# Miniprotein binders against q8gw64: the designs that were tried, part 3

Target 1, 233 residues: q8gw64
Amino acid sequence: SSSSQSLSFSSNSFSSQPESELLQALPSSKPKSPPLQLPWLIVGLGNPGKKYQGTRHNVGFEMVDALADAEGISMNTVNFKALFGKGVIGNIPIMLAKPQTFMNLSGESVGQIVSFYKIPLKQVLVVYDDLDLPFGKLRLLPKGGHGGHNGMRSIIDRLKGSRDFPRLRIGIGRPPGKMDTANFVLRQFNRQEQEELDHTFQTGLEAIRILLLEGFNKSATFVNTRKSMEQLS

## First folded at step 22 (miniprotein)

Design J85
Fold by OpenDDE base, look of step 22:
Structure J85 (fold): chain B 233 residues (1-233), chain A 81 residues (1-81)
Amino acid sequence: as target 1 above (233 residues)
Amino acid sequence: GSEVKIVITFKIPDEDQPEMLRDIKQAFADENVDIESLTPETDKDGTVTMTFRITAPSQEAFWEALDRIYQLLEDLEKRRS
């Protein structure tokens, strides 16, 4: 009786562990939506008419005119109760506006422009006279109140109380002695004051260029860190 | 002037997008200004971000074109109200 020993070949099943290729999901860099490219509005504040030319309260108009001249922008279009110039700085479309309303109604003009052109308030620069700054001193701020300025009050009120727009403040200083503020802001600059303001306008121009091309923080640093020429002498 | 090539971005209601594109195409069909519509992006609020590349022979021609686009937007808004 031949006992056939059946050799049971144990088939070692090589379990091929599937190499789980860690497909590193490359972060799908969703193309960042191109930044909203809309025009900038630069508004100078003042009163229309010859009697207000060269007055402290019109220094916002003079700054816009200096910008228009330096950029070759013709201030010849009348719309939205403003005198306009339209141009391009680099690749940025800009509108320069001088509201032709009285100062206390500047918000009517600015509100119409902002509404029609759908301009984000962050792209509305308002340039105006400031009694709380020394003469010829610039200050760029991202937001704020009207500071008693009637044009700024009108704009804020028309923008439904919004204060979140940039402003370039041009120092005109406080009234000397017992002079009334309303009479002071309506005084013309003397020749020496005008010559100092021409340097202020050149600095303001460069600040606006930096604001447009390099953004608010660089422009604010450029403007707000400058000593007045009088503090360097 | 020198050629101007500028990208402009508008937010409009998504439902207005086809009309706005038609109105732009009609308005600029025979103009020396090229208006390329880039891929629109739909926002979660039912708005669409439209992006246009405007190519114009001058800054003046660019602003004339842009003002016309803003007028078309205003006219479209007035038709909805």
Scores: ipSAE 0.791, ipTM 0.921, lowest interface PAE 0.6, mean pLDDT 89
Fold by OpenDDE base, fold request of step 25:
Structure J85 (fold): chain B 233 residues (1-233), chain A 81 residues (1-81)
Amino acid sequence: as target 1 above (233 residues)
Amino acid sequence: GSEVKIVITFKIPDEDQPEMLRDIKQAFADENVDIESLTPETDKDGTVTMTFRITAPSQEAFWEALDRIYQLLEDLEKRRS
């Protein structure tokens, strides 16, 4: 009687626990509304007319003209009480404006341009003469007061007291001795001062390009860390 | 000149959108400038962000087109005031 040992294979039923893949619903990052893509406005401050050409108070006009020349932008459009040119730097539409109001009324022109083109104040660069900076010294600031400058006062007042627009300040230095400030800012640059300013304009132009293409912080670092020619002698 | 292709955005009242699109379409029907309206984004404040891609044969033609769009926008704002 051959005892057949029946090997009972116990089938261990592996209970496959359903891995509930918690599909973590990736938070649907609401598509951030595309950033507003609007033109930039670069405003040079000065007074219109031959009498004021090459004067300290018109150095903002000279910087805008130097930028217009370097970018091939024709300053031939007259509107909004400004002479201005329109162009493109990279893929950024730009307007270069010289208000044809007297300096103390510059805000009327700038306010009209900003209103018509809906320009955000962060895209309004004002270029102007500054008595508190050494000659030929550039400073880029994101905001600030008028510093006693009549054109900047007019702009801030027209912009309802807003100060949150960038400014490129061009140093013209303080009046020598007991000279009146109003008479000082209306003096023309001498040849040596003009040669220094030509280098200042090249630096300022590059700072404006960096501002447009690479943003404020890179431009501010670039311009604010540079020495003037007077500081290199 | 070289072709210019630039995206511009405008924030307008949502109610103005159909008129602005018609005015742009009429103004540029026979122009050498292409204006593509991209998908608008409606904001919670009753405004819409319009996005236009402007393709122009030059920078001058681009600015002429853009100035015309801004004029149409100003004229639309004046008609509602």
Scores: ipSAE 0.764, ipTM 0.910, lowest interface PAE 0.6, mean pLDDT 88
Fold by ESMFold2, fold request of step 25:
Structure J85 (fold): chain B 233 residues (1-233), chain A 81 residues (1-81)
Amino acid sequence: as target 1 above (233 residues)
Amino acid sequence: GSEVKIVITFKIPDEDQPEMLRDIKQAFADENVDIESLTPETDKDGTVTMTFRITAPSQEAFWEALDRIYQLLEDLEKRRS
């Protein structure tokens, strides 16, 4: 009801019995609250270093940076082998991480964060580049394999083979001609692609806000069935 | 900064509940975080799930308290392993 409760503190020392602060009738066995009771971790994947900036493989870093900028969260702290930020979105505690390992070692960072904060895997969102989606397309999935992505393989391996965590896939297009995927993911986006990605990131930001505030199904409906630009005029 | 209202849950072994609850309340108090309500639920596995509804003066104060609480929980796990 009110935003404050009557709390008593005798001095700088704090001592109380749990039952003395409970004035409500409790259901003895029913869960009271939705999955919003624990912090979220949002991970953007990429490779560290200036030579990888702007590459397709680093689009996960860019998505998380866009979210951090929009929410006023600093990403300058180094912890858990990541550039790491903490904040609150709509009264939901969130952590943002850009692992600073190599891509294929991203699980070392994610695993440390998940273990320390005891994050349920359903509240670990991993954002990464996807070769099987059209450029600029987003897809939100509740679980799945790694699809050949080395960062996702690293995370699944570190989480003891668990695949039960959501992912936001960002379409980076397909290699032209006979170019192999390793070379393609290390190429820069061109100017037009970067302009389109800025719009994609705004959609991703809104999808993440809906995920946190309204749940997975509403976010997936928003992102996965979103109308084209021609239909939004 | 802007005041935040958070609902957050911790799972604590029954044996450690009195001292851990004291330490959690102190972590919130040290950052001027108000505890509006606390809802315990006893689980069959020898733990209690504690849901806190709190009001923090800022997100920074909330996270300072929360990081301390997670450190306390990690230290507890080390003692029990």
Scores: ipSAE 0.664, ipTM 0.877, lowest interface PAE 1.2, mean pLDDT 84
Fold by ESMFold2, fold request of step 25:
Structure J85 (fold): chain B 233 residues (1-233), chain A 81 residues (1-81)
Amino acid sequence: as target 1 above (233 residues)
Amino acid sequence: GSEVKIVITFKIPDEDQPEMLRDIKQAFADENVDIESLTPETDKDGTVTMTFRITAPSQEAFWEALDRIYQLLEDLEKRRS
């Protein structure tokens, strides 16, 4: 009735004997941390509702939809104030979320998911529109500020000011002439732009697969060093 | 979908390990998820990190079990705080 069958956890196992002997010989020491074996959360940002469909501000929604479609993940469940999907890529559990708050309240959704699943912030990827990148350009960063993006501001604020989560920025270009930034992000992509974004999304899918399976640095090298290079076709 | 093989980790307070381990095993069993191996590691903060290597018949079965496990962990945290 009193459990005594599995007493020992054998905690006395990892003697540091080899480490001490090697330190005197090596010219440089690079620390390595084992990867966490926890789910990933991938968030695409946008505004809910049909009037925002196809707008530049919703390109994060479109990227996550493209990923969900490619991986066969349903995004029909509403939970955590988001359209929410769950699946597996390779041996990695993933969650996809499109917060259905207004953009400036996206942190309410993301915060609920992170809290419930206890996701380490380094495994929260946020995908969003970026005015400072050329149209169709992608950039993967390991952390940073909000850059004036209201959805990113909401997420950072909800995570108690933490900026230590990766982001995939999707370039939407700059407003022409004297057009206001707020008006520009609510304009629709035209047909040509949407066709070009399909290629951008394929690059983004590959970057995300590399991120999950091979790590941040290899994904960032793949995405961030691309300068008008041929993809696959 | 196809069968999936997953490595997943949970942190459990030392005091709650027997109950939580039983409940986690039941959550996997209820979804026909096989536990191939289980590796406990005692941490310096009074918790045990439990690494499960599992085979689920589908990703849907895996996620049904996993969501139940996260609910159990949240319920445990609520009881202890």
Scores: ipSAE 0.660, ipTM 0.883, lowest interface PAE 1.3, mean pLDDT 84

Design J88
Fold by OpenDDE base, look of step 22:
Structure J88 (fold): chain B 233 residues (1-233), chain A 81 residues (1-81)
Amino acid sequence: as target 1 above (233 residues)
Amino acid sequence: GSEVKIVITFTIPDEDQPEMLRDIKQAFADENVDIKSLTPETDKDGTVTMTFRITAPSQEAFWEALDRIYQLLEDLEKRRS
């Protein structure tokens, strides 16, 4: 009786653990597409003609001229009932405009420019005189009403009642004593007032640069938190 | 002047995109201004956001080119109306 010992070959199943190569997906830094850029429109408000030069109601024109000079932008193109300068600040295309309509018709010019260049209202900065701000005081606001300002009323009306565009308000203060507001805004600055406005314009230039390059909130902080020089003395 | 390289965006109807691209290509043939169309984005309302990279030898040449593009866009809108 030959007992055949059956040698049970234990097949060692080599479980080849698949090395899951953790392909660390290198974060494909999608090359940040260069930021989409649209032209900005910067509008100064005023009245055309020599008799309105240096008047309180033309301080918006003076701010735009100071910006044009500081950026080397020639204000020599006449179109859309405005005097224009076109340039680039950093990498942002800008249009500087002085409507050559009377103040009450500024919206005709601005509306034509905005329509032709398809400018988003968030990129329409309006610079104008403000009676409710102390002399030389700047305020940057993202929106608002016209505050009784006829140029701002005309713009809002032409923009179908839209108020959602930025504005740089330049304080001219209230008329002294019993002086009529209409007569007050048409008075020229004296030499001392003009010298103070030159400092206001330098601050306004920097505020506009910050607005374009760093955005509204930084510019508004920069402008709106500045004490007047008179409050530091 | 210094070279200017700016990315500009236009929103147009999708149907107008082929004509706008043709008109730009024709208008800037042999010009010292390079205009490259980037990938367009289609909005929910059937409008296309066209993006152009404009390379010009100066700021003046850039604005001349941009004004021409805005004129082509206005002319296209007038033909559709």
Scores: ipSAE 0.761, ipTM 0.906, lowest interface PAE 0.6, mean pLDDT 88
Fold by ESMFold2, look of step 23:
Structure J88 (fold): chain B 233 residues (1-233), chain A 81 residues (1-81)
Amino acid sequence: as target 1 above (233 residues)
Amino acid sequence: GSEVKIVITFTIPDEDQPEMLRDIKQAFADENVDIKSLTPETDKDGTVTMTFRITAPSQEAFWEALDRIYQLLEDLEKRRS
């Protein structure tokens, strides 16, 4: 009687490729089982506390806050070691979470939510800062490693090494010269950068809506082939 | 808020279906959530998958019922451990 028992769900897997070959990714060709109708979890990563407000590492918090504001979802409730909100987009139940555990322990929060609500990992979207993308660029990927990001490492470890959950990566650029990446991610965005991120967040909101209502491939096409504001001007 | 139409799926052990179905229906009823259809699918691994098509009077009523149902599922897991 000591064995734990969990509800089971089925889902298709997505093909993945290295970042440099994203345009060559193919949709799954395997016959799909009908998808179970289950809630989504959308996680924004960052560090709690006023001293981390506005830092590059907290851009995931800002993206989720923008989504919450656009959908009228309160993020003031504390649950599962996160600031936590619930709503419905279209007819899809969603949960929004900003783990308050510090970045390197984000998996504790995400794991508790996934376990309690029985969420399939393919319906867990994690939004976070990415050093390998130009500032303000977005990329949606169906799975992958942690890329050296401590929050993603924590989540993967807590999910028993699984990498099979989608990511919305927000480009923060790379530090110039010899600046250490750890110090760079803890620097605040300036006012101009914050204003430019408002446009990035609007694109991210649309990408998330398409993901929930129309599926991963349509969302990825929308966001991954879109030019950033910097590239347009 | 406005009425919400949701399709939601739960999977439980087959032997617990009578108790869990009663409790799920009660959780929806307590929040005035109308069950339009219920489609059970018995799997060979000893589980049943129940898909509910529901109409809730608001998003708040839906989430109140849904949270109670997930708590019931969690409690079932504790009793079976």
Scores: ipSAE 0.667, ipTM 0.883, lowest interface PAE 1.2, mean pLDDT 84

## First folded at step 23 (miniprotein)

Design J91
Fold by ESMFold2, fold request of step 25:
Structure J91 (fold): chain B 233 residues (1-233), chain A 81 residues (1-81)
Amino acid sequence: as target 1 above (233 residues)
Amino acid sequence: GSEVKIVITFKIPDEDQPEMLRDIKQAFADENVDIKSLTPETDKDGTVTMTFRITAPSQEAFWEALDRIYQLLEDLEKRRS
C-alpha cells in the first residue's frame, strides 16, 4: 500500500480483544489481527535551563518527567534537540521528549522525531501549560489550534499547519489582577500549588495510560469530567 | 517479555530483499530479540510488508533493535532518491 520505504505500525482502531489475550485464550494460527500498535510520541513543553525549572511554563516538562519516573524510562539521552527517552507501556512503544530548544522553537525538535520515526500525527501527544484552564485542571483534546501558546504554534507551523494531533492541557490559572501573562508563566509554583500538581500529575499519568491502551475517547471521558483539587474544595 | 507485532514496509528490487531481511534479522539478533514468526506479503505495486512477532529481553533491547531498523530504512530511502 506504500511506494516508499517505511517502518510502520498500523493505525490504531477499536479492538474487542488485546493481542496477548487473543493469543492465550484462542487458537492463534492466522487470526484477524487486532490493530497494530504504532509508536507514540509524548512531548512535554517548556524552556531549558536552571532558570526555568519549576516555572508554570515548564509544567509540561514536569508531567513528562513524572511519566518517565512512573514507567522506569530514562530521560538521559540528548537527541533530536530534546531530552529523550524510550519505553513500552503494555505492548505499545513510546517515546518521551522534552525539547531543549526554547519554547518557540519546539517544532524543530518534534518535527525531527516525527520524520525520523514516521510517527502518525494522531499519535503525537503534546503536554503543555494552559492559561485558559483553572489551576490543576486537565483537558484532553484530539486536535485544535495553538491558543496563543508559542510552543504549540511552533509545532503546528513545523507540521505545515496541521492541527490534527492530540494535546493534554494542564491548567495553570490566569494571572492575578493586571499581571502580565509573560511574567505569570515564568513564576515558580508555590508549595501549595506543587502539592496540588502532584495529584494533577497522577491523574495525567492515568489519562495517558488510558489513551495508549484503551483509546482517545475513554481517556477524554476519564480526564475531561474530573474535578481538580481546587474544585473539590 | 511480552510478544509484540512489528510491521516493516519497504520497496526494493527482488534481488536485494534477502540482504535487507538478513540485516533486519541481524538487528534483532544483536539485541537478543527472539523472532517468533515472520510473514512476508507483497502488494500490487511490489511493496513488501514483513510482519514480525518478537519477544525482547528488555525495553532497551527492543528499542536498540528498532533504532537500527529505522536507520536501515532511512539509508535505503536516501539511496533510492
Scores: ipSAE 0.039, ipTM 0.499, lowest interface PAE 6.8, mean pLDDT 80
Fold by ESMFold2, fold request of step 25:
Structure J91 (fold): chain B 233 residues (1-233), chain A 81 residues (1-81)
Amino acid sequence: as target 1 above (233 residues)
Amino acid sequence: GSEVKIVITFKIPDEDQPEMLRDIKQAFADENVDIKSLTPETDKDGTVTMTFRITAPSQEAFWEALDRIYQLLEDLEKRRS
């Protein structure tokens, strides 16, 4: 054969053949399986109806709405007892759900979605209001109990007691004085609080994107060690 | 919408693999979703994990195919009891 053909074979063999030889010629450890790519479910918790719009208990709905708006996902379909949307973030299939049950029956919706789409619980993110966090603070946890939150209790019960799903907690502050917590969560955010929550939601969107693209630990580091807006310049 | 490139995984019982693989390929084809590669991995529990690398013309086409595939998997589970 010609010298040109020999040079071309050497160049192509160098760029392709060494990796092939290493993969097939070496007695190596079991090859790593491709990362399992399964859809994510992101659930925002709240109570349905216009009378509950803007209440502290519905901040999970608002977080999911912000995500849907940022990603161009419609939430107008009703299925699985939820307002439901489907899309793709960074080549990751996602589903967004706002259960339209009462809060204490949220597990009916989430359980149906998880069962139908065969979603691993590690890829079920639940976003909800949290009385134990300062207003506007975010916390991402990989598992845990319900912390007295009736929506989380409903979900854990429906998943047969499993607590092994991530949650993004949104701090709503504590009730003033002697106000009962049930009454506090049904109070609306005022205009200033809603404006501050817009920044919280932007941080939550970034945390969710990191979660999907880079994994839980990197997202948790980003959101859990992040200084609050009050700690910035 | 714009083209999307997705890696998606399904678990299929070994004995149902030929029928399910045919039906999954048809669901993708019906939505003009192109299958770039398919990687099977046999699991210890009598199932195979099928990983598809696909290119769909839009996310809507991808989700139409995917919803159909999940319905096929649900129907299979009901038949197997």
Scores: ipSAE 0.633, ipTM 0.864, lowest interface PAE 1.3, mean pLDDT 83
Fold by OpenDDE base, fold request of step 25:
Structure J91 (fold): chain B 233 residues (1-233), chain A 81 residues (1-81)
Amino acid sequence: as target 1 above (233 residues)
Amino acid sequence: GSEVKIVITFKIPDEDQPEMLRDIKQAFADENVDIKSLTPETDKDGTVTMTFRITAPSQEAFWEALDRIYQLLEDLEKRRS
């Protein structure tokens, strides 16, 4: 008389908690069209040839050469009536250009480069000498007229009268006494003026880096708020 | 050199898009530079924004590739004129 005790296993119902909550749909931010990304053009203004080297009117060339040296960019390509260097600062492709035209024909070179590379005028920085700024003083502007500068006039005219490109102005001061402007801008810097310009170029390099990496407003604040060396003595 | 990865964008006529993509694919069949097209964005004006990611072994190789793309674009514009 063997009594088979049937052990009833009670099935504990594990309550499946619904996994549904954690897929919060990230708001489908409409993919903003990727911003237009094209090369930058940095143009120094000057005249070609040994007789114009180290002259006030060639300070735009010296600023571009100082930038090329600081970034390891070789200025060895000749095209579009300019001497070129091509490089990258951060993730931004850049072209450094020295138009090998006479100053009054600089617009011919710049217009060809801008047309071929499809460069937006907001990405064309022109670096040039300015009589209306104190010596060694930098000023970054988003737009403007030529201010009597023949290279800037040529660029504006070739760009169909457009003035909406950034410019880095390097102060060379006004002619002393009754000296003619054309003769003054063709004077070489003395040793003391060159030593001050070396500091101006270091400030200009940093301003260009800030312009590329952090944008116009930060660069303009950096440049336009700095005192010149002469204002600190 | 260090590897360079840069995105470049071009605005072209929509009708040029198939030819530009063929010309780029043919020109960069060589293994040293990777060029990827992202999804093009068509505008209401009959233009398209092309976006390319260029991967190159150096800055020099990147600029050689980019100059070649600009030459292909110029040649395409001249064939329509």
Scores: ipSAE 0.770, ipTM 0.912, lowest interface PAE 0.6, mean pLDDT 88
Fold by OpenDDE base, look of step 24:
Structure J91 (fold): chain B 233 residues (1-233), chain A 81 residues (1-81)
Amino acid sequence: as target 1 above (233 residues)
Amino acid sequence: GSEVKIVITFKIPDEDQPEMLRDIKQAFADENVDIKSLTPETDKDGTVTMTFRITAPSQEAFWEALDRIYQLLEDLEKRRS
């Protein structure tokens, strides 16, 4: 009687518990809705025409042209009595404007642009020549008077006496000796003065970028603490 | 150019909101620029903050669209005056 011992192979069913990898759904960082934007207006002050090119009173135009070139903005649109270009720096729409009025009528152009584009005055940067600053010296201010500058007077008057817009002042210094101020501001820069201004414009460009992207206080700190080239010699 | 995505904000009278939305919808129906109105916010003074997300294929196309929106806004303001 051959007792066939049936070896019962107990099939241990290894229940492989699926490790449910908790794919922690990385909180889908809701793409930060792009910040609410209104256009900025950057106005350079000057007089139109070849006879005023490279003059002290046109340094505001040169700063705007330097900004246009650096940002690839074509200054080819003629409207609102200005030559202007439109672009975007980061996610900020910007308009660069050179009023083609005489300096004393700059407010007519600026007032039309501000009115049409509904620009908040805190987003109107005016760039202009300043006799009370040393040559090549920048100053960024949140507000102020016209300081005897006819273009700034025209803008303030057109903005109903408002002074609460930022301004980038470019120092041209005081007239030498007994020279009349009106004749002084209409003199062209010499080559050495122009070479110094090119460095001033590079600083001005960076100040405008900081103003747009990082706000007024950072830009004002950046500009107002810098020495001019004349203070380094 | 690179795609531009910008959110623009306008304040208008609450009563102008339906017309402005129609005018924008008609003006941009066939354009390569996507304009989305976000939820408007009504202020206590009877103004509404309208917010538009503009998506354009270039900076130029963005500014053309934005200029057209500002013109529609000016034309709407002139019709009420």
Scores: ipSAE 0.778, ipTM 0.915, lowest interface PAE 0.6, mean pLDDT 88
Fold by OpenDDE base, fold request of step 25:
Structure J91 (fold): chain B 233 residues (1-233), chain A 81 residues (1-81)
Amino acid sequence: as target 1 above (233 residues)
Amino acid sequence: GSEVKIVITFKIPDEDQPEMLRDIKQAFADENVDIKSLTPETDKDGTVTMTFRITAPSQEAFWEALDRIYQLLEDLEKRRS
């Protein structure tokens, strides 16, 4: 007799202590609807294809790949114009997404994922390259503009001008001398730059874990106070 | 894999609740995934907050179940539009 696993109803909190604590740790103030427990979306920004692999503008993809590898998440699902993986960190469902739309259309992919999964913008972390940060420098911000970044512009525009989503900015520095920005962001990292980024990714992974498990303020404190390797030499 | 036990909440129109619960119950009747619902909480805006506990044998099975719930929700939304 296969016991039909049927949807059961309970008027009480689920009997397991950690779930009851999770449901009771919902602020006991005025009966506001329980806070929506929905997946997180972590989006790395980049361009698809071998030509863009290891380029400065693809460092958001590399951070997502490093997170996927560290968490054992397979980046094998193709949907919503993204390559993505699905996993769980602690008790939190996560989606790791690499939009395949090219950078300037990243918002199309992100908008589709957010719409389908009903993801609140506070649970959409965008990871991307930033020219205004020193190389290898991380910054976690709760909100902001696109800063001239075409992928971030596309996301904000697709999200109807909304700017109230977290972003992990990865410093790639400014172009040397008179180099054009578009040519600069499409250069591959050299070996020394890649070795520094590997350390940046480890710090970024931990910042993402803290963000998920301990919240934005702890993660922002952790990542924003870290020195880059260039500042340790 | 290790058993995954995760609570998920959806906010839907109150009128959609009976169909969503039937669709979930039917979709998971013979599945290796246990789905339990708390008593729905009705909001002042004519929506209801549904709270589900999904118990799955793996993270993969959890996500397959969750994706199926999201698909059922999308299909329900499309039937009403």
Scores: ipSAE 0.776, ipTM 0.913, lowest interface PAE 0.6, mean pLDDT 87
Fold by ESMFold2, fold request of step 25:
Structure J91 (fold): chain B 233 residues (1-233), chain A 81 residues (1-81)
Amino acid sequence: as target 1 above (233 residues)
Amino acid sequence: GSEVKIVITFKIPDEDQPEMLRDIKQAFADENVDIKSLTPETDKDGTVTMTFRITAPSQEAFWEALDRIYQLLEDLEKRRS
């Protein structure tokens, strides 16, 4: 089958009347559907441990930590093989996760969370390092493959091959010369790069807020177009 | 912490609605979460979509109640297998 009817990432407006206004309906009736509001899961990818702190491969951890700090969400709970936090942005319940499984096993954590909280995959945002974007550039995509990223491969595999979940890609640049990609992603950001990433994270925070409150299309326009315009001469 | 106002939806089997609704209301009540409205909608697949508009005294109270509700849903799923 090739049909593709799925939930839009556009926000669902409230159109339900109070229960008393709707009158009791028969079980077979078709009353106006209330807005469907479910929690979001936002996953930042990386490797646990002090050895990997500050590495390019851990920038997803850093993005989620920045979001947690900005929203006053504690990331101190260990659950579902992740450092795990819960909060509310606007009127949207959210969960933040940093899988502690090592990168290539991130799907074990994400899969458990998705299953327990019944999260629709379109409300699972995965934030990770991307070799094909210039340093500091952000891209928000509604679905796609893993692009060779071991954490994304793990998540897609655990979600039974589904690729239908949004991702926020954080550009880390390409390795110089003949440096192997595995070695490059494990190198630390230098001081200047870390300072520049603070601004990238501010943009990412706003993109995530727009995603949650105003929908995918507005967020993608904000974050994808802004970086594209900044790369023009 | 500050009060939060949330709209949240749960989907449960029709036959379990009376028990689950009671348990969900208790989970909210135990955390002093006030239910402002409840809108049930029956679906043709044998489930009810229940939308709660609630006011919780804090984000922490809300999530404590919500985690209990998700545990109830998980336990129900295991009993029906």
Scores: ipSAE 0.670, ipTM 0.881, lowest interface PAE 1.2, mean pLDDT 84

